# VHH binders against Fibroin light chain (FIBL), part 31

Target 1, 244 residues: Fibroin light chain (FIBL), of Bombyx mori (Silk moth) (p21828)
Amino acid sequence: SVTINQYSDNEIPRDIDDGKASSVISRAWDYVDDTDKSIAILNVQEILKDMASQGDYASQASAVAQTAGIIAHLSAGIPGDACAAANVINSYTDGVRSGNFAGFRQSLGPFFGHVGQNLNLINQLVINPGQLRYSVGPALGCAGGGRIYDFEAAWDAILASSDSSFLNEEYCIVKRLYNSRNSQSNNIAAYITAHLLPPVAQVFHQSAGSITDLLRGVGNGNDATGLVANAQRYIAQAASQVHV
Short names: E, the ipSAE of ESMFold2; O, the ipSAE of OpenDDE; V2, 0.75 times the mean of E and O plus 0.25 times the DockQ between their complexes.

## First folded at step 22 (VHH; framework vhh_nb_b201)

Design z4 (from w4 with S105R; at its last look DockQ between E and O 0.55; V2 from the best seeds 0.00; counts 0 for: pae E 2.5 > 2)
Fold by ESMFold2, look of step 22:
Structure z4 (fold): chain B 244 residues (1-244), chain A 120 residues (1-120)
Amino acid sequence: as target 1 above (244 residues)
Amino acid sequence: QVQLQESGGGLVQAGGSLRLSCAASGFTFSSNTMGWYRQAPGKEREFVALIYSGGYTYYADSVKGRFTISRDNAKNTVYLQMNSLKPEDTAVYYCAKWPNTEQGRAFDYWGQGTQVTVSS
């Protein structure tokens, strides 16, 4: 079955970090120099900061999770690919069309493996900042490097799950990243899109507190090894509860 | 050079157990996500289980409750304990590493695989 926003406002905390989600995100973004960000990525950064300043948990959780994913992708000096994200996107949209989500459930393992490994990369902003230039982002290997997926069908599903004006604005910007000839931009578009698919977004809603702790630790210049492990724990627990 | 060497496969009767091992070298094992995939003849390789650097795990639906992935960072080894085996589990099992900041793509570094055959 497909579940749309199973959780209610009464089951989700109103504030991830006592009203400081936007400042945590802003500090984490400082680890990525503006010269490493395209104009479109800067626009996404602005939207996510605005989402993090909203008073509801869902907006804050989404902003935190997307920020962590984007920073991870920008931290590697050599871009990886988006194949795990593309597989999730295509298998999800196929599931929506067919009613059979077995392929989607199978795609989650490789995707969450990449998500969890990307959290280790974020920790490198503190531990090995001088070596990140030579690091390689996550790469699975597939046709088109993860640029071949049904972008519009995925965003139809994302927008149908919410009437947020932030998601409408984000769609337009992510479409520019998707259509870019820059592989880093394409990777970020795929990962944002995969993060926002309703069942995947639910995992991050449940993990957002631990991801916020990680970003705060990184933003304050602290070694975040223990925070990475804790975020991985919450992601694994939440991912194991996904039922579509 | 990254090396992943699987062992522990074999022939087992349905309902039986096997424990697979994967010895790893050539990368920083303790900071890397590890996993198991399997491939039956004529099928695509499919995800079985992963274990994060911190030891937390995630499983495919088809093996949850029957298989347990674990790791020993001191020995650079990841394990897959397979219980209540079914004929449908018959496949070549591959150890895999996820990408990190030290090397290339995660799935560039597969083991050679170990055959698991589960008879009726």
Scores: ipSAE 0.498, ipTM 0.793, lowest interface PAE 2.5, mean pLDDT 81
Fold by OpenDDE, look of step 22:
Structure z4 (fold): chain B 244 residues (1-244), chain A 120 residues (1-120)
Amino acid sequence: as target 1 above (244 residues)
Amino acid sequence: QVQLQESGGGLVQAGGSLRLSCAASGFTFSSNTMGWYRQAPGKEREFVALIYSGGYTYYADSVKGRFTISRDNAKNTVYLQMNSLKPEDTAVYYCAKWPNTEQGRAFDYWGQGTQVTVSS
């Protein structure tokens, strides 16, 4: 059994200007060209903005954390396969079925490695945007293009973990992304799904404040290297506390 | 081109210690997440540890409390201090760099690996 802790919305640092998570998210999304966004991605963006506008901490935290990851994915331009995300999802659903979460725990390292690296990537949006956009990594795919996971089982678990109406909306949009014939969309679907797994979501809830600070810094056009480090700190700390 | 070169592996008795090093080049080391994987014979490659660019670390449960990952950005080197080694730690250890995109990388960047053998 996984318990998600609730936090006060006051734990999310507020911007000096308006103090709203939704504004921070909006500014961050400005670094991603609309031409790089599918209709479904745009819908996700809107959902996350709305989510961030809610009064509860959980919604704000989830929105901010998802935004950071999605922006990182979209900023690189060329998609690969979301293998780490698929693996953590699949291993989680296997854990739910079998009661054995050993595989899931093993999959967390690789996944959170990417999470931390994505924070660096976000910072590159400010430091060296040109290089970022045209950066291409090795085309190392995984089986099924990173989509070999039980989508429905994962989302059953996700939806069971929260009463948020936004999760239902996300389910519909993410399902569309998942079923699309676009690799970028598929990858985003995998990432969002992985992000929302209950134990993973817990990690992001605990680190949401620092992620917000990072997005704020980036939104202001400042080198956020220090903020990246701080966010990595909280992610590492929270990830180390995951017990399943 | 990303290059990773592991060293420091060898034969050690159970309870012993080894320190692995990985020399990295071809990218901005200080802004990248680094880590270690290992692969035992007949087993899949498994995650061991990572260290973020900010210097914060995360470990697999199997090595937590025994292994310590660290980095020296001035030397573009990541280290793995392995203490209290067990026979089950026997494997080829690979230095890893996470790709700049979370998108579609089945694998991180790997070195050639260094053999670690722990005798009982």
Scores: ipSAE 0.891, ipTM 0.951, lowest interface PAE 0.4, mean pLDDT 88
ESMFold2 (binder alone), look of step 22: mean pLDDT 83; pTM 0.842

Design z5 (from w4 with L50F; at its last look DockQ between E and O 0.50; V2 from the best seeds 0.73)
Fold by ESMFold2, look of step 22:
Structure z5 (fold): chain B 244 residues (1-244), chain A 120 residues (1-120)
Amino acid sequence: as target 1 above (244 residues)
Amino acid sequence: QVQLQESGGGLVQAGGSLRLSCAASGFTFSSNTMGWYRQAPGKEREFVAFIYSGGYTYYADSVKGRFTISRDNAKNTVYLQMNSLKPEDTAVYYCAKWPNTEQGSAFDYWGQGTQVTVSS
């Protein structure tokens, strides 16, 4: 017997949680309160809370997606790497520079496969937190561990694509994470940068409602495997619609 | 030890179909993202498709509409159904596991590959 899963592109993206993403994000940070965080990571946390308190969907969606990615990365006791993020960043900036985005389109599968896999870690923070403290975070493996990418070119594209007032402040904070000697900080800088690349941000814009459901569901202390799967569904569907 | 074994490759005429299988062991298959890559001679390895643990899928532009990835969690097996094959699909096809923390695995694992050749 065989099982075939047909791709569906007709599912409607869920709207963010009635403009209340700020409370969901604040509770999500409680999952990693016991982790050692640099001042720069705490500053990102504050920016994302402020974005989540805005009335517009785009700000709330961006804050939710970035928070989920950071929480997943902070979940393991030993940092993994940011190679999936660095690869998509470099592929995108090469595309902007050359006018040819074929490499970027090819990088999206590895990247979104990785992002969706990492959502499982958010569920594990609730149901197996002690076991995660002994774990090594996910790692793809690459030169530099994900530190080698054109940070400034990526942020030029991010800032040019949006008139959000928060992105200018976020750039400064993420640049401190990028320049840190700490691998956790470097990884977070890469993942934030990758999440904010305009075509990637559109995927998260469309999937943020399901990610919000995941963050809310794990806050209730229940096994959220079904909510992880639903967030993965929206991510895969939205990623299939990326055109550059 | 993580083990990935591909099978089902062969010679196929253009326009034909072929189904690849990947038998997996050494990790919790039902909770892991799986996928396929391919590599033509002299070229870099290219992403083909992935499937999340919940069964949701994503495809490279070059294969969308022609290839279908699926999984059978009872058999720890990932499949790639390839229809409307073209000569440019000729490559060694590799099964891949996405990295996780479950068993301390830190890197993607690759199978040995199975050759697919599409003739005119």
Scores: ipSAE 0.834, ipTM 0.919, lowest interface PAE 0.8, mean pLDDT 85
Fold by OpenDDE, look of step 22:
Structure z5 (fold): chain B 244 residues (1-244), chain A 120 residues (1-120)
Amino acid sequence: as target 1 above (244 residues)
Amino acid sequence: QVQLQESGGGLVQAGGSLRLSCAASGFTFSSNTMGWYRQAPGKEREFVAFIYSGGYTYYADSVKGRFTISRDNAKNTVYLQMNSLKPEDTAVYYCAKWPNTEQGSAFDYWGQGTQVTVSS
């Protein structure tokens, strides 16, 4: 069985200026020009900001983690594929169906490796914010069918894990992203979905404070190398404790 | 140009140890996640371990407690200390740099690999 532990919102570091996670997220998104954002991405941004404005820790943690992942992905410029995300999703849904999560566990390494690398990429936003761009990348370049995964099965599991109303909103927008003919949008859908898988979400809940600190540092325009390392620490630690 | 060169592979008896090295060049080593994969004959390439730029590590279940990944940023080198080796550890071991973007379910940068053979 997979359980998600909720923590006190007091465990999330507060911004010095207003103490709001939503402000931290907003500042991070400022590195992405609005004129370059699709409507769907803008909607995601707003949902995450609203989510971060909630009083419960789980919502804030999820919003912060998703924001970090999405911004990191966008910062790469050329979107490529979200193969690790797709793989972790598919292996999880297979695990749910079969009761065997061996494949899922094996997929966690590549995925969290990528998560840690994305944190490095976020730090580059301070040096070269102009690297953020939106484009149509290669179509379905991943082995086994590109970025294709069992979307409905994944979200059935996700929605069953929480009663948050924001998840319903995310479901709608992520479905739109998933069905779009834009690879960047597809990738974002995969990343969001992956972040919300119950065992993965747990990892990010445990590391949300450090991720918040990182986003705050980046938002302030400071070199965040130390903050990246700290976030990597908590992510690696939490990921190593995943038992399914 | 990104270059990864593995070394340290060889033949070892079960229960023995090997230490693999990967010399990296062509990128800022200290700011990249590095790791190891392996591929046994007739099997798909599988994840072994990664080490974040911050030095924190993660291992596959199959090697946890036996393998240790480490890095020396001054030497642009990532290591894999393999202890308590088993025949099922026999594979070509590949050094990996995690890419900023994925293409075709493959990492952008792999070494040529080094053969590790564990005899029973």
Scores: ipSAE 0.899, ipTM 0.956, lowest interface PAE 0.4, mean pLDDT 88
ESMFold2 (binder alone), look of step 22: mean pLDDT 82; pTM 0.826
ESMFold2, look of step 23: ipSAE 0.717; ipTM 0.874
ESMFold2 (binder alone), look of step 23: mean pLDDT 82; pTM 0.826
OpenDDE, look of step 23: ipSAE 0.899; ipTM 0.949

Design z6 (from w4 with A106G; at its last look DockQ between E and O 0.50; V2 from the best seeds 0.71)
Fold by ESMFold2, look of step 22:
Structure z6 (fold): chain B 244 residues (1-244), chain A 120 residues (1-120)
Amino acid sequence: as target 1 above (244 residues)
Amino acid sequence: QVQLQESGGGLVQAGGSLRLSCAASGFTFSSNTMGWYRQAPGKEREFVALIYSGGYTYYADSVKGRFTISRDNAKNTVYLQMNSLKPEDTAVYYCAKWPNTEQGSGFDYWGQGTQVTVSS
């Protein structure tokens, strides 16, 4: 018998996975524990585990979504780029300045295409664990490889949208990743920043339960093809409702 | 190696319908996100629709409710059913593939495109 993570419009869930999201995240991170990680990436791992153990649903949802994206980026043997994330960030910050979010709305398709494909990559940790070292991470191909975006304007918007002390600490950690000369660190900075943009964070708030189920399935060593499809369903549904 | 071949474009009257097809080869189609972009003369290429490996879909605002993306994993084919066509839909339509671990480059890939022209 399986528990369905579902709620009404008037009900805000208190916890993801009965407060066990931190354990789910920790097990999922084990699949990339042999990757070369900077101190800043290790600090991200720690703050996301802390956020996942918090009682607030929003913090847990954010931690789960970021973990999934970061694991996908770390799992490839050859780093990708962050162009989809950078495009979303720049289109969003342009929208904040101008009041016109049409460009931001247009940028979401390519970005959520990568988000959904990252979920397929996570399942590959189970299906083809020996083959990931030959894989190439997601790459769209743009000027600067996804390093060129208004980092500070994006984080101004992120921090203005929430009073979370976790976000203040995360800003400092992600800024070190953004300023790194390491391409994986830069990619992770862009994806974290894009995930936390207020309209994007709402998508992950609504899909976090399904992403947690996927990470649990992968962490248990199970083929999670059905869980990938379910997470993609929630992401597609929530992304279709984005309004600014 | 990776190949995407679009077909089904043509001239159609406003309010009409058209179905585009994209035959794919050289990668594991059933585990890959597929989609459609379009490019009108003098404009940048823009996102139209995507379909995940699990079959769930997401659409650009300009086509939602009028276009339907679908896939047939047995035929390695993705489709775009376009209804209630408008002159503003006139463009070259490109089939697209999202990056996967089986790829050497990891870039989004496009086909050669198929012209759709909608006359008033």
Scores: ipSAE 0.671, ipTM 0.854, lowest interface PAE 1.4, mean pLDDT 82
Fold by OpenDDE, look of step 22:
Structure z6 (fold): chain B 244 residues (1-244), chain A 120 residues (1-120)
Amino acid sequence: as target 1 above (244 residues)
Amino acid sequence: QVQLQESGGGLVQAGGSLRLSCAASGFTFSSNTMGWYRQAPGKEREFVALIYSGGYTYYADSVKGRFTISRDNAKNTVYLQMNSLKPEDTAVYYCAKWPNTEQGSGFDYWGQGTQVTVSS
């Protein structure tokens, strides 16, 4: 049995001891080796911390969700791919152009499966970091490793959906990641972009509280298996409510 | 080594039911997202359903309300209960494990698949 926590739409839940979403994010980032962080990734980290420090829930939610995803992605120290993210992005932009979002809806399953799995990975940072660090995935299986997507079209949609100044800053950094000759950076760019797609962002908006709790638990060095389950619940529920 | 073995496929009439099983080994089953895909002849492989480690589920629109994914962590098995089957559900069904590091289509491993044929 998992207790579902409901939080105010005004802010991310605060830890009794810390009380700041930005601190929760900061502690989570400590699980990522600095040697694995490019300058661009560090900039992203700072932007997300700043976003988390904002007073509006949307910014906080976005920052927390992105942080969780990025940390999970970086946790293995292997670049891997971002195929699911790229597919979601491409299918969304195609939907925007054509008015047909069938492809986009089909792409959500694989993507949110990955999102849920990433939550498990975050927990593994505490439970068994060694095993996670040396995990090996299969060979590349998508075009360009999932780095072939309409970046500008996606971000046009993203920027049109919010007036946040941080999104503009994030656009610049993510574009740098996208154009980099580093697979890890490219993957992060895809992942961030996918997270910020309006329908996807909505899912994370609804699940941000539970994700925050997870990050808090992990940040404290605790086994967060229960918190993972809780976050997965909210993600699954929210994802099921996506209508495009 | 990760292994996934599907079973339970077969021929069924429209409106009928099947229950697929996937026996998993070679990884910590309880901490992994599992799911099902299917591929019809001449079509691309498509997502059917997933179940998180926490037991929560997500379904493709095409199967929502008809299919139920579940898991038994004690048996390292994921199931797909398929009700109200339609000819359009005819496909090879694959058990899937989501990867720790995303590769290719976003899945770590697939089983050999099990054929499901729904006749009119």
Scores: ipSAE 0.901, ipTM 0.956, lowest interface PAE 0.4, mean pLDDT 88
ESMFold2 (binder alone), look of step 22: mean pLDDT 83; pTM 0.833

## First folded at step 23 (VHH; framework vhh_nb_b201)

Design t1 (from z5 with T57K; at its last look DockQ between E and O 0.10; V2 from the best seeds 0.00; counts 0 for: pae E 9.5 > 2, placed apart)
Fold by OpenDDE, look of step 23:
Structure t1 (fold): chain B 244 residues (1-244), chain A 120 residues (1-120)
Amino acid sequence: as target 1 above (244 residues)
Amino acid sequence: QVQLQESGGGLVQAGGSLRLSCAASGFTFSSNTMGWYRQAPGKEREFVAFIYSGGYKYYADSVKGRFTISRDNAKNTVYLQMNSLKPEDTAVYYCAKWPNTEQGSAFDYWGQGTQVTVSS
């Protein structure tokens, strides 16, 4: 089982405005040219916008968090590997099967390290887009580049954790990304899957307000360095409260 | 061009303390997540801690409450203060850089490591 410690009342992130969440996401996506998006990625974008338009906080939080993650990875001109994502996925599914989540717990650090770094990457879309155009994603050198993992088992767990119809739709499109011969698509599949793992999703749920603020700042074309730091704060705090 | 150089390792008795340093160069240090891994003989490399560019920290359960990660952006240095050391902390400790947007530095990078030995 997974235990998530609750934040104190004064540490609870601000509520996401469901009237604006989809707009925030849309503006953030504007920093990624459509020519750099596959049809599948565009479909994901639409799914996330729809999720953000829902009335429940969980859907909004998930949409915002996924958006941030995907945009960060799309910002790199040349895709790298998705080792940290694959590792957290595989270790989680192993934990589910074995009852031992020690490996999963250990995988959280590397993964959330990347998450925090990706937030900075998002900000660079605004303050230094030229640098990103020819940037290379992380070459981590893991087996299969982190593109091969226990996909079905992961999504069984993900779909079991929520009754959201959007997750079913995501499953279909992410499976296509997973099975594609495009490394960027494969990476995005891994990142989405990792973000949606129940314990990981809870971290983003608790950090959704600050991530939303970051995306809003980026969407407005402002240097969001301070907002990155703030989002990092909440993610670090939330991640530290995960017990599996 | 990315360089990470660890120092501060050594032999210490159980309950003792060490402070590791990692001097970094070849990238914009202040915008990078930095951290530490360790690898004991015959074991897999394991995560120890990271510190975000914003200065916020995350620790592995095994070191939480005993180790403190910090950074000095002016010196391009990340630190690991290790207190209440245990024999099971014996390992080669590696400074780690998470990927960034800079060309030539968009790789997870580790230094050569520094040996930490904790005697019982």
Scores: ipSAE 0.901, ipTM 0.951, lowest interface PAE 0.4, mean pLDDT 90
Fold by ESMFold2, look of step 23:
Structure t1 (fold): chain B 244 residues (1-244), chain A 120 residues (1-120)
Amino acid sequence: as target 1 above (244 residues)
Amino acid sequence: QVQLQESGGGLVQAGGSLRLSCAASGFTFSSNTMGWYRQAPGKEREFVAFIYSGGYKYYADSVKGRFTISRDNAKNTVYLQMNSLKPEDTAVYYCAKWPNTEQGSAFDYWGQGTQVTVSS
């Protein structure tokens, strides 16, 4: 006998989980409703929900991957830094300028390792919410805390990769986050930008199913330890196949 | 400036073990992410493992379960314990640090490398 969580007078109901990306990310977002969010972060949340509601896999994959990254950065009580994101962004844009992507390929392991660490934080929203409230987010250490990167060169490459109206709107919002004086906003801008770099987006496109499973587990209140491990494995596999 | 010195490589039979060390100087070791890469003949350098300043570890799939990265901040040293070695692990192994600047690649600072050769 399983206890089904039904509507009660003292609870705010979650969105129904229909197994599709839009419902999955909506439920996952509920776990960070207690966090302070700027209007720009709320605008990103709305774009990602719209993107997840599209019928194409690529839009859904992008929405779930970005949602996972943002939720991880909102989950700790004290924000970490965006150094992994800034490094992969600068390594990529340097590769675009020079034609030499060796530095970018070298940055992928550390970046996706950091992504994997963030997936563990997402599971902590279910397992150890009290401990997470007083935790410090991952801080890798770099000049500027991850605020120093070529934002416009990165977004030139992102926008050139697709004729998506979502990306054009997202650029405007992410630019506001990038220009904010708020460190959490700056971190989120860097991680969205890194997630959308074309070769990085391909990794998430390939691994999105496992990320969706993780977000479904967390969104339903389930311990997702095994799902984190699965997502980490699929991300690592996809990252090993990047050919830039 | 930044100095990274690898040691502990050598010739070993398949199934054996080696422990690589990397002594670091010229930067604040305890605040930096450290990693190991390897390069086999005729191949590009590939990621093996890294360890964040806070101790989180990440491994390439090909070495997960067999290799363990660790660090000793008091000794400014990062280690790679390699167990159950296979001939395909044969490579020059490089220690690397994450750059403090946002210019260049994530691991522009390399040691000289240490050769690991696994015989069948």
Scores: ipSAE 0.007, ipTM 0.303, lowest interface PAE 9.5, mean pLDDT 79
ESMFold2 (binder alone), look of step 23: mean pLDDT 81; pTM 0.823

